# VH-VL binders against NAD kinase (nadK), part 27

Target 1, 268 residues: NAD kinase (nadK), of Syntrophomonas wolfei subsp. wolfei (q0aze0)
Amino acid sequence: MKIILVNNRFKENTEKKAQEIAGQLSALNVEVIIDNGLDEPYAGTVDFIMVLGGDGTMLRAARRYGQRAIPVLGVNMGTVGFLSNIEINELAEYLPLILREEYSLEARMMLEVAVFQQQSLLTRVFCLNELLLRSNSPRMLSFALEISGQKLEPYRGDGLIVSTTTGSTAYSLSAGGPIADPQLDAFIVTPVASHIINKRPLVVSPEREISLHLLEEREAIIGIDGQIKMDFGAENRVLIKRAPHPLLMVNLKAKPFFTSIDRSLQRQ

## First folded at step 15 (VH-VL)

Design II1 (from CC10 with heavy chain G27Y)
Fold by ESMFold2, fold request of step 17:
Structure II1 (fold): chain C 268 residues (1-268), chain A 122 residues (1-122), chain B 112 residues (1-112)
Amino acid sequence: as target 1 above (268 residues)
Amino acid sequence: QVQLVQSGAEVKKPGSSVKVSCKASGYTFSSYAIHWVRQAPGQGLEWMGGIIPILGRADYNQRFKGRVTITADESTSTAYMELSSLRSEDTAVYYCARGHTWKTSHGYFDYWGQGTLVTVSS
Amino acid sequence: DIVMTQTPLSLSVTPGQPASISCRSSQSLLRDIGLNYLHWYLQKPGQSPQLLIYLGSDRASGVPDRFSGSGSGTDFTLKISRVEAEDVGVYYCMQALQTPLTFGQGTKLEIK
């Protein structure tokens, strides 16, 4: 059996704990690959991914491995976020179930983001929470949003968020979007400081294709999960679709989403 | 709690096709593989294949490849098995069963449907 | 394909006496993490199969403790310490290490 342990190299306690857990797993004849973010993603076949840390570490794991149909377990090492399932001190209790594959999965929709320069594909990335288009100057953006070929009236403002339901509690929430049940598949399209007051957040079928481009030359950026940034200009266009595969989140312990909203939001 | 309910018995002529349904309830349908097992009269059990609903991917026993199609509809929590080019030796009871895990290997079948008798006669 | 061979194919047991069924695989079913991917089912007359033992030795929920599974690798045994009338039926072993999943031929258990 082969497991990837994903940790955050900038937190010393997670690196030490990852080595401890790797040793314990190796004693059970489990092959362990540690992914602390420094090396390229492991390309070989694995049975399971264990994420040691908070929501940010899970977002990186999802971008690296989310399209590979591998079960991913979030293990909290501090303050409980939205994406962890068990606490680090509970791992020994649940390890037999992990090895026996006695757990359930919850599918979480991901975004496929394709950025073009003119007509050429510049990059394609996947994300769990959101794409952010925002101004990179004091001037607001003027941009076009198309949903499955339907052109909406132009937007003017600081930008736009296209979020999954999982991302509804992240930047989309701060920009006035709704909290969504993460078991639903949908896009949440949330304007950021819109100059046009009638532009409200939209909840959109996951089968739609979303396109964005600037209507004026402006300095803009595309943000992915708050962790990747790309320059975006008048020569660019971005297409957003539901990713081919959801993130397969492991459920070992009941984690009530609705009753935990207030506690989890205090951390944001 | 967990229940698998199959479609009713069918009588078919040689050369035709049959499609058996398996409606699941009482659990998260996408989390568990659904397997198809058949049993000819007086004979043992034979695994035909299974589907991983969360991925929409099916695995088949090579003995049936080319004649069997296994699908799932997550919106209705229903799995289907279609067997084409029926022969008299395909007369059997066809069971669906839930595997304990999301994939088709490693699974033990903790819940079974009631079985669907398919009779192929000239 | 992994071939599963059961012995005996038929077994007649006096109520209250023990019964033992053997299952042999053509390849080891033991994974290096210490788990055997062998499962046992009972099909009572006129019923669907039901799970008895999984992963070689673990009892399914609701299965009496008079049923036990043992063995590892290629050789497995299902034992009933005291056979009761409700135990009548056909017992199957199944390997799940890899697809295609394969069953033994079955062992018919009769009372008296």
Scores: ipSAE 0.607, ipTM 0.831, lowest interface PAE 2.2, mean pLDDT 91
Fold by OpenDDE, fold request of step 17:
Structure II1 (fold): chain C 268 residues (1-268), chain A 122 residues (1-122), chain B 112 residues (1-112)
Amino acid sequence: as target 1 above (268 residues)
Amino acid sequence: QVQLVQSGAEVKKPGSSVKVSCKASGYTFSSYAIHWVRQAPGQGLEWMGGIIPILGRADYNQRFKGRVTITADESTSTAYMELSSLRSEDTAVYYCARGHTWKTSHGYFDYWGQGTLVTVSS
Amino acid sequence: DIVMTQTPLSLSVTPGQPASISCRSSQSLLRDIGLNYLHWYLQKPGQSPQLLIYLGSDRASGVPDRFSGSGSGTDFTLKISRVEAEDVGVYYCMQALQTPLTFGQGTKLEIK
């Protein structure tokens, strides 16, 4: 059995814990790969992924491994978030179940994001939360939004978010998007400071494709899950689809979403 | 209570196809693989294939030479097994079974359907 | 494919006496983490198969303690300490280490 431990290299406590857990797993004849994000994702086959940390670490793990249909367990290490299932002090209790592969799974839709330069593909990434297009200046952007070949009216604003339902509680929420049930598959298209007052977000079928490009020569950026940033100009276009495979999130412990949302919102 | 309820008996002609259903209840459908096992009269058990419902991915016994198609509908918690190009040798009782893991390997079959008799005759 | 071989293929036992069935695999079913992916099923006359022993030695829910599984690697044994009339049927071992999953030939247990 082979397990990847994903941690945050900028948080020493996660690294220390990863090494500790790796030792424990090795003692059980489990092969362990520690991924702190410094190196390229491990290319070999693995049976399980443990994410040690918070939502940010989970997002990175999803981008690196989500397309491989590997169970991913979020192990919280003292952070507030929505993507962890158990606490670090609970891991020992659930380890036998993990080794026997006795756990439930929840499929979370991911985005497939392709960025083009003219007709050439620059990059393709899978992500769990969202793609953000935003202005790189104090001026509003003018861009075209196309959904399954349907061209909408030119969009003016600071930017646009295309989010999964998982990502609905992330930046999309701050921008005025709806809170979505993570058991649903859908795109959430949320305007960021639209020129049109009270511009409503769109809930779009996962079967559709979303395309964005600028309508004028302006400097913009593409953001992925708030962690990856790339320049975006008039010569670029982005195509967003449902990823061919969902992220398989491990459910070892019941964690009700809606009660968690209420508690989270009341604490803010 | 976990239950697997299969469709009724079938009588088919050689060269035709049969599709057997298996409706699951009493558990989270997507968290367990569904397998198909057949048994010819007076013979042993033969694994045909299995599906991972959460992925919609199926694995097959290559001995069937691509004649088997396994699918799953999560909305109805139902798995299907279609066998094409039927032969007299395909006369058997076909069982669906729940695998005690999400994947098609490593698991054991903790619950079985009641079986579906498929008779292939001219 | 992994070949599973059961012995004997038939067994006639006097009630109250013990029974033993062997199952051999063409390759080791022992995983590096110490699990044996060998399972036993019983198919009673006119019924669907039912799980008896899983992972080599663990009894399924509701299975009497008269049944026990042992072995590791390539050699496994199912034992019944005191055979009862209700134990009549065909016993199958199955490997689940890798696909395709494969069964033994089955062992028919009858009462004398």
Scores: ipSAE 0.869, ipTM 0.931, lowest interface PAE 0.7, mean pLDDT 95
Fold by ESMFold2, fold request of step 17:
Structure II1 (fold): chain C 268 residues (1-268), chain A 122 residues (1-122), chain B 112 residues (1-112)
Amino acid sequence: as target 1 above (268 residues)
Amino acid sequence: QVQLVQSGAEVKKPGSSVKVSCKASGYTFSSYAIHWVRQAPGQGLEWMGGIIPILGRADYNQRFKGRVTITADESTSTAYMELSSLRSEDTAVYYCARGHTWKTSHGYFDYWGQGTLVTVSS
Amino acid sequence: DIVMTQTPLSLSVTPGQPASISCRSSQSLLRDIGLNYLHWYLQKPGQSPQLLIYLGSDRASGVPDRFSGSGSGTDFTLKISRVEAEDVGVYYCMQALQTPLTFGQGTKLEIK
C-alpha cells in the first residue's frame, strides 16, 4: 500500500509530524511519499493521500493530485477550516479504517482552466476554489464574459471570480457571492467591484463553458485558488470548464456543512 | 436503511438485449462500487463486472467483454447493466450488490438487490 | 484470473454437529498490510446471497458467533460450530484481491 503525505514545508510542526506519521505507517508496511512542495508531484500509483494542515495545503494537494482519482483526507493540525475531516490526534483511531478502505467519499467539483495567447494554449491548470481575473493597475478592466458562446454585456470593474461551490466560502463570498452547498455542482460567477450596477453574481450549470477576455489593452492577473498568479493581457483568453474528475474527499467523521459553517467562517 | 431495488423480471428473445436497473437508497451512492453478479438456474455465482460511480468507470469480467455495459446515474442513484446479443444460456437471475469500498477490487458485498430473472427463450 | 476452489461441494450435517468448508485460491490473497481479500457468503434457498465473513475472519453484522473464518494466503476455512436448520443453503467464497472478482463453486449444506 502507498500513501502520499502532503505538508507545508514552511511550518516546522507539520514537517516534523509528517515524518512521525510516515514512521508509523512504515511500521505497518505502508510505503510513504512525503510531498512538501519542493519536488514535482509524485507520478507513480498511490492508494491514498493525507493532507496535514489547513485549507491552503489541501488546495495545493487538489491542484497536484485532484485529477488522478486518489482519495484525499484532510487532517487538521490547527485552525479549523472547510476542508479537513479529522483532527491529527484522531488519526490513530481512524488508521485501521483507512487501511481497510472503510470510508466514504465526497466528490468536490474542480475547475479546468485553460489560458490561451491568441489561439495557442499556454497552460492548463486545475483548481478547487476559484479563478480570479483582476486588474493589475489602478485602472478598471473592461472585459467580456461568454457562457457557452452566449456573450453577456461587457463588464467593467476590478475583475471577476469564477468559483466552484467549494470556493463559494472563499474570495467569492467576500466579493458578494452566495454561500453554496458544496454537494452541488455549479459555477458561481461573482463580479469584483463592478462599475455596472446590474451585474449580479450568477449561478451557472456545470455543463457550461465560461470564457473571459479583455476588451481593452490593460494589465491584468489570473489568480488560481489565491496561490498561483499569471499575467493576463489583451492577447489572452481563458476558458473555464468543469474538470474531468472531482476531488475525491475522504469522509471518516461526519462534518455537517451547515451546522459548522459559522465556526469555519469565523476563522477566515 | 441501505436498499438495492432491481427492476422486474424480463422475458427476451435470442439476439435482443436487456437492461436491468438497480436503485440504491439509504447511503451516499457515489461512495461505493456497484457490482453485478449472475446465477444461472442451479448454478453458482459469476461476477459480471462493477462500476465506480464517482468516476463513471466500469470494470468487466473479460468473459462478457463486448456484450455487457454497466453504467450509473448519480442523479437518480441508479446503476444499470445492459447485456446484448442474448442467448438461451444467459437465462439467469441477475443481482446487483454494493461493495464496501469505492473501487471494484477489495470489496465485500454487504448489501444485495433482490435479483432480476431474465429468461431468454424461443 | 484467480481460481477459487471449494471443498466439499456438498455437505450433509446432523443438527448440532460442526461443519467445515475449505476454500483455496490459485494465488495468495494476502496484501502486504496484513489483510486477506477473501469473503464468504450464504445463499439461503430462494434468497439473495448475504455476507457472512469478510477479510478472511471478520463476522458480518448480525451473523451468529457459531460462524468463524480462518486461514490466510491461499487456504481459508469457514467453520460452523453447531449447525442449525436455518444454516441450510449454499456457501460461497469470493476473492476480491483483484478483478475479475471470482467465486468458488459453492458448497451446498443440507440437514440430515
Scores: ipSAE 0.637, ipTM 0.847, lowest interface PAE 2.0, mean pLDDT 91

Design II1 (from CC10 with heavy chain G27Y)
Fold by ESMFold2, fold request of step 17:
Structure II1 (fold): chain C 268 residues (1-268), chain A 122 residues (1-122), chain B 112 residues (1-112)
Amino acid sequence: as target 1 above (268 residues)
Amino acid sequence: QVQLVQSGAEVKKPGSSVKVSCKASGYTFSSYAIHWVRQAPGQGLEWMGGIIPILGRADYNQRFKGRVTITADESTSTAYMELSSLRSEDTAVYYCARGHTWKTSHGYFDYWGQGTLVTVSS
Amino acid sequence: DIVMTQTPLSLSVTPGQPASISCRSSQSLLRDIGLNYLHWYLQKPGQSPQLLIYLGSDRASGVPDRFSGSGSGTDFTLKISRVEAEDVGVYYCMQALQTPLTFGQGTKLEIK
């Protein structure tokens, strides 16, 4: 059996704890790959991914491994967020179930984001929470939104968020979008500081394709999960679709979403 | 209570197709693989394939190459097995079973359907 | 494909006496983490199969303790310490290490 341990090298002593857990797993003849973000993602066959940290570390793991149909377990090492399932001090209790593959999975929709220059693909990235289009200057953006070829009236404002339901509690929420049940598949399209008052958040079928481009020359950026930034100009377009594979989140311990909303948001 | 309920018995002509349903209840349908096992009269058990509902991916026994299609409908918690180009030797009881895990390998079958008799005759 | 061979194929037992069924695989079913992907089922007359033993030696819920599984790698044994009338049926081993999943031929247990 091969397991990837994903940790955050910027958190105090996380490397020490990851080594302790790797030792426990190795004693059970589990081959362990530690991914602290310094190396390329491990490309070989893997049975399971264990994320040691908070929601940010899970977002990185999802981008690196989420399209590979590998179970991913969130293990909290401090502040409980929306994406962890068990506490670090409970891990030993659950190891037998992990090895015997006696756990359930919850699918979480991901976005496939393709950025083009004119006709040419520049990059493709996958994300768990959201794509943000925003101004990179004091000036507002004028931009076009198309949903499956249907052109909406132009937008004017600071930008736009295209989120998954999982991302509905992230930046989308702060911009006025609804909290969505993460078991649903949908896009949530939320304007950021729109000067056009009738531009309300939209909930859109996951089967749609969403396209964005600027209507004027402006300095803009595309943000991915709040962790990746790309310059975006009038020569660019971005196409957003449901990713081919969901993130497969492991459920070992019951974690009711709705009864924990206030608690989780206080820590966000 | 976990329960798997299959569609009723069928009588088919050689060369036709049959589609057997398996409706699951009492658990989260997408979290566990559903397997199909057949048993010809007086014979043992033969694994035909299984589906991973959370991925919509099926794995097949190559013995049935090209004749078996296994699908799942999450909205109705129902798995289906379709066997085409039927032959008289396809006369068997067809079972669905739930694997204890999400994928088709490593699983033990902790719950079984009641079986569906498919008779293929001239 | 992993071939599973059961012996004997038929077994007649006096009530109260022990029974033993062997299952041999064409390759090891032991994974490096110490788990054997070998499972046992009983199919009683007129019924669907039911799980008895999983992962070589673990009893399924509700299975009497007179049933036990042992063995590792390529050789596995199902034992019944005292056969009872309700134990009549066909016993199958199954490997689940890899697809295609494969069963042994079955062992029919009868009461004398």
Scores: ipSAE 0.666, ipTM 0.851, lowest interface PAE 1.9, mean pLDDT 91
Fold by OpenDDE, look of step 15:
Structure II1 (fold): chain C 268 residues (1-268), chain A 122 residues (1-122), chain B 112 residues (1-112)
Amino acid sequence: as target 1 above (268 residues)
Amino acid sequence: QVQLVQSGAEVKKPGSSVKVSCKASGYTFSSYAIHWVRQAPGQGLEWMGGIIPILGRADYNQRFKGRVTITADESTSTAYMELSSLRSEDTAVYYCARGHTWKTSHGYFDYWGQGTLVTVSS
Amino acid sequence: DIVMTQTPLSLSVTPGQPASISCRSSQSLLRDIGLNYLHWYLQKPGQSPQLLIYLGSDRASGVPDRFSGSGSGTDFTLKISRVEAEDVGVYYCMQALQTPLTFGQGTKLEIK
């Protein structure tokens, strides 16, 4: 059995814990690869991914490995978030189940984000939470939104968020988007400070495609999961689709999403 | 309790297709693989394939040479097995079974359907 | 494909006497983490198969302690310490190390 431990190299406690866990797993004849984000994602086949840390680390892990349909377990290390399933002190208890592959999985839709320069693909990224288009200046953007070829009225505002249901409790929420059932597959299109007062978020079928481009020469940026940033100009276009594979999140413990929403949101 | 309820017996002509259903209940459908195993009269058990419902990905016994299609509908917690180009040798009782893991491998079959007799005769 | 070979293919046992069934795989079913992906099933007459032993030695729920599984790697054994009338049926071993999953030929157990 081969497991990837994903941690945050900038958080010493997660680094140390990763090494400790790696030792424990190795003693059980489990091959361990530690991914602290410094190197390229491991390209070989693996059976399981443990994410040590908070939601940010999970997002990174999802972008790096989510397309590979590998079970991903979030192990919380004292942070508050939505994406961890067990606490670090519970890992020993659940380790036998992990090794026996006796766990449930939850499929979380991811985004496939493709950024183009004219007709050329610049980059393709899978992400768990959202794509953000926003102005890189104090000026509002004017941009076009197309959904499955349907052209909506031009958007004017600071930006736009295209989020998964998982991401609904992230930046989209702060921008006034709805809280979505994480078991539901859908796009949430949330305006950021729209020029149109009370511009409503859109809930869009995962079967549709979303396209964005600027309607004027302005400096903008694309943000992905709040971690990746790239310049976006009038010559660029972004295409958003449902990723071909969901993130397979391991459920060792039942976490009642709706009964814990208020508590979780109050802590953030 | 966990139950797998299969569709009723089928009588088919050679060259036709049959689609057997397996409705699961009593557990989270997406958490376990569903497998199909057949048994010809007086013969042993033969694994046909399995599906990971959460992925919609199926693995097949290549001995069937692409004649088998396994699907799963999460909305109805039902798995399907379609066998095409039926032959007399395909006469058998077909079982669905729950794999104890989400994967099609490593797990064991802890629950079985009641079986579906498929008779292929001219 | 992994070939599973059971011996014997049939056995007749006097009630109260022990029984033993062997299952051999063409390659090791032992994973590096120490798990043997060998499972035993019993199919009673007119019934669907039922899980008897999993992972080589663990008894399924409701299975009497008269049943025991042993072995590792390529050689496995199912033992019944005291055969009872209700134990009549066909026993199958199955490997689940890799697809395609494969069964032994089955061992028919009858009562003398």
Scores: ipSAE 0.841, ipTM 0.920, lowest interface PAE 0.7, mean pLDDT 94
Fold by OpenDDE, fold request of step 17:
Structure II1 (fold): chain C 268 residues (1-268), chain A 122 residues (1-122), chain B 112 residues (1-112)
Amino acid sequence: as target 1 above (268 residues)
Amino acid sequence: QVQLVQSGAEVKKPGSSVKVSCKASGYTFSSYAIHWVRQAPGQGLEWMGGIIPILGRADYNQRFKGRVTITADESTSTAYMELSSLRSEDTAVYYCARGHTWKTSHGYFDYWGQGTLVTVSS
Amino acid sequence: DIVMTQTPLSLSVTPGQPASISCRSSQSLLRDIGLNYLHWYLQKPGQSPQLLIYLGSDRASGVPDRFSGSGSGTDFTLKISRVEAEDVGVYYCMQALQTPLTFGQGTKLEIK
């Protein structure tokens, strides 16, 4: 059995814990790979992924491994978030279940984001939360939004977010988007500081495709899950689809989303 | 209470196809693989294939040479097994079973359907 | 494919006496983490198979303690300490190490 431990190298406590857990797993004849983000994702076959830390670490893990149909367990280390399932001090209790592969799974839709320069593909990424397009200056941008070939009225504002339902409790929420049930597959299109008062977010079927490009010569940026940044200009376009495979999140412990949402949000 | 309820008995002609259903209840459908096992009269058990419902991915026993198609509908918690190009040798009781793992390997079958008799005759 | 071989293929036992069934695999079913992917089923007359033992030695829920599984690697044994009338049926071992999953031939247990 092979397990990847994903942690954040900039958080010493997660690094230390990863090493400790790696030792414990090795003692059980589990091959362990520690991924602290320093190197490229491990390319070999693995059976399980443990994410040690908070939501940010989970997002990175999802981008790196989410399309490989590998169970991913969020292990919280005392941070506030929505993407962890158990606490670090509970891991020992659930380890036998993990090794016997006795756990429930929840499929979380991911985004496939393709950025083009004219007709050339610049990059393609999969992400769990959202794609952000925003101005790189104090001036508003004009966005052309197209959904499944339907051209909407131009968006004018600081930016636009295309989020999964998982991402609904992330930046989209701060921008005024709805809180969505993570068990539901959908796009959430949330304007960021639109010039139109009370510009409404859109809930869009996961079967549709979303395209974005600038309507004027301005400098913008593309953000992915708040962790990846790239320049975006008038010569670029973004195509957003549902990822072909969902993230398989491990459910070892029941976590009632709606009964805990208020508590979690108040802590942020 | 976990239950697997299969569709009723079928009588088919050689060369035709049969599709058997397995309705699951009492548990989270997507968290467990569903397997199909058949048993010819007076014979042992033979694994036909299994499906990972959450992915819609199926694995097959190659002995059936592509005649078997296994599908799952999460919205109805129902798995299906279709066997094409039926032969007299395909006369058997077909069982669905829950694998106590999310994938098709490593698991054991903790719950079984009641079985579906498929008779292939001219 | 992994070949599963059961012995004996038939067994007649006096009530109250013990019974033993052997299952051999063509390759080791022991994983590096110490799990044996060998499971035992009982099919009573006119019924669907039912799980008896999983992972070589663990009893399924509701299975009497007179049933026990042992073995590792390629050799496994199902034992019944005191056979009862309700134990009549066909016993199957199954490997789940890899697909295709494969069963033994079955062992028919009858009461004398």
Scores: ipSAE 0.868, ipTM 0.932, lowest interface PAE 0.7, mean pLDDT 95

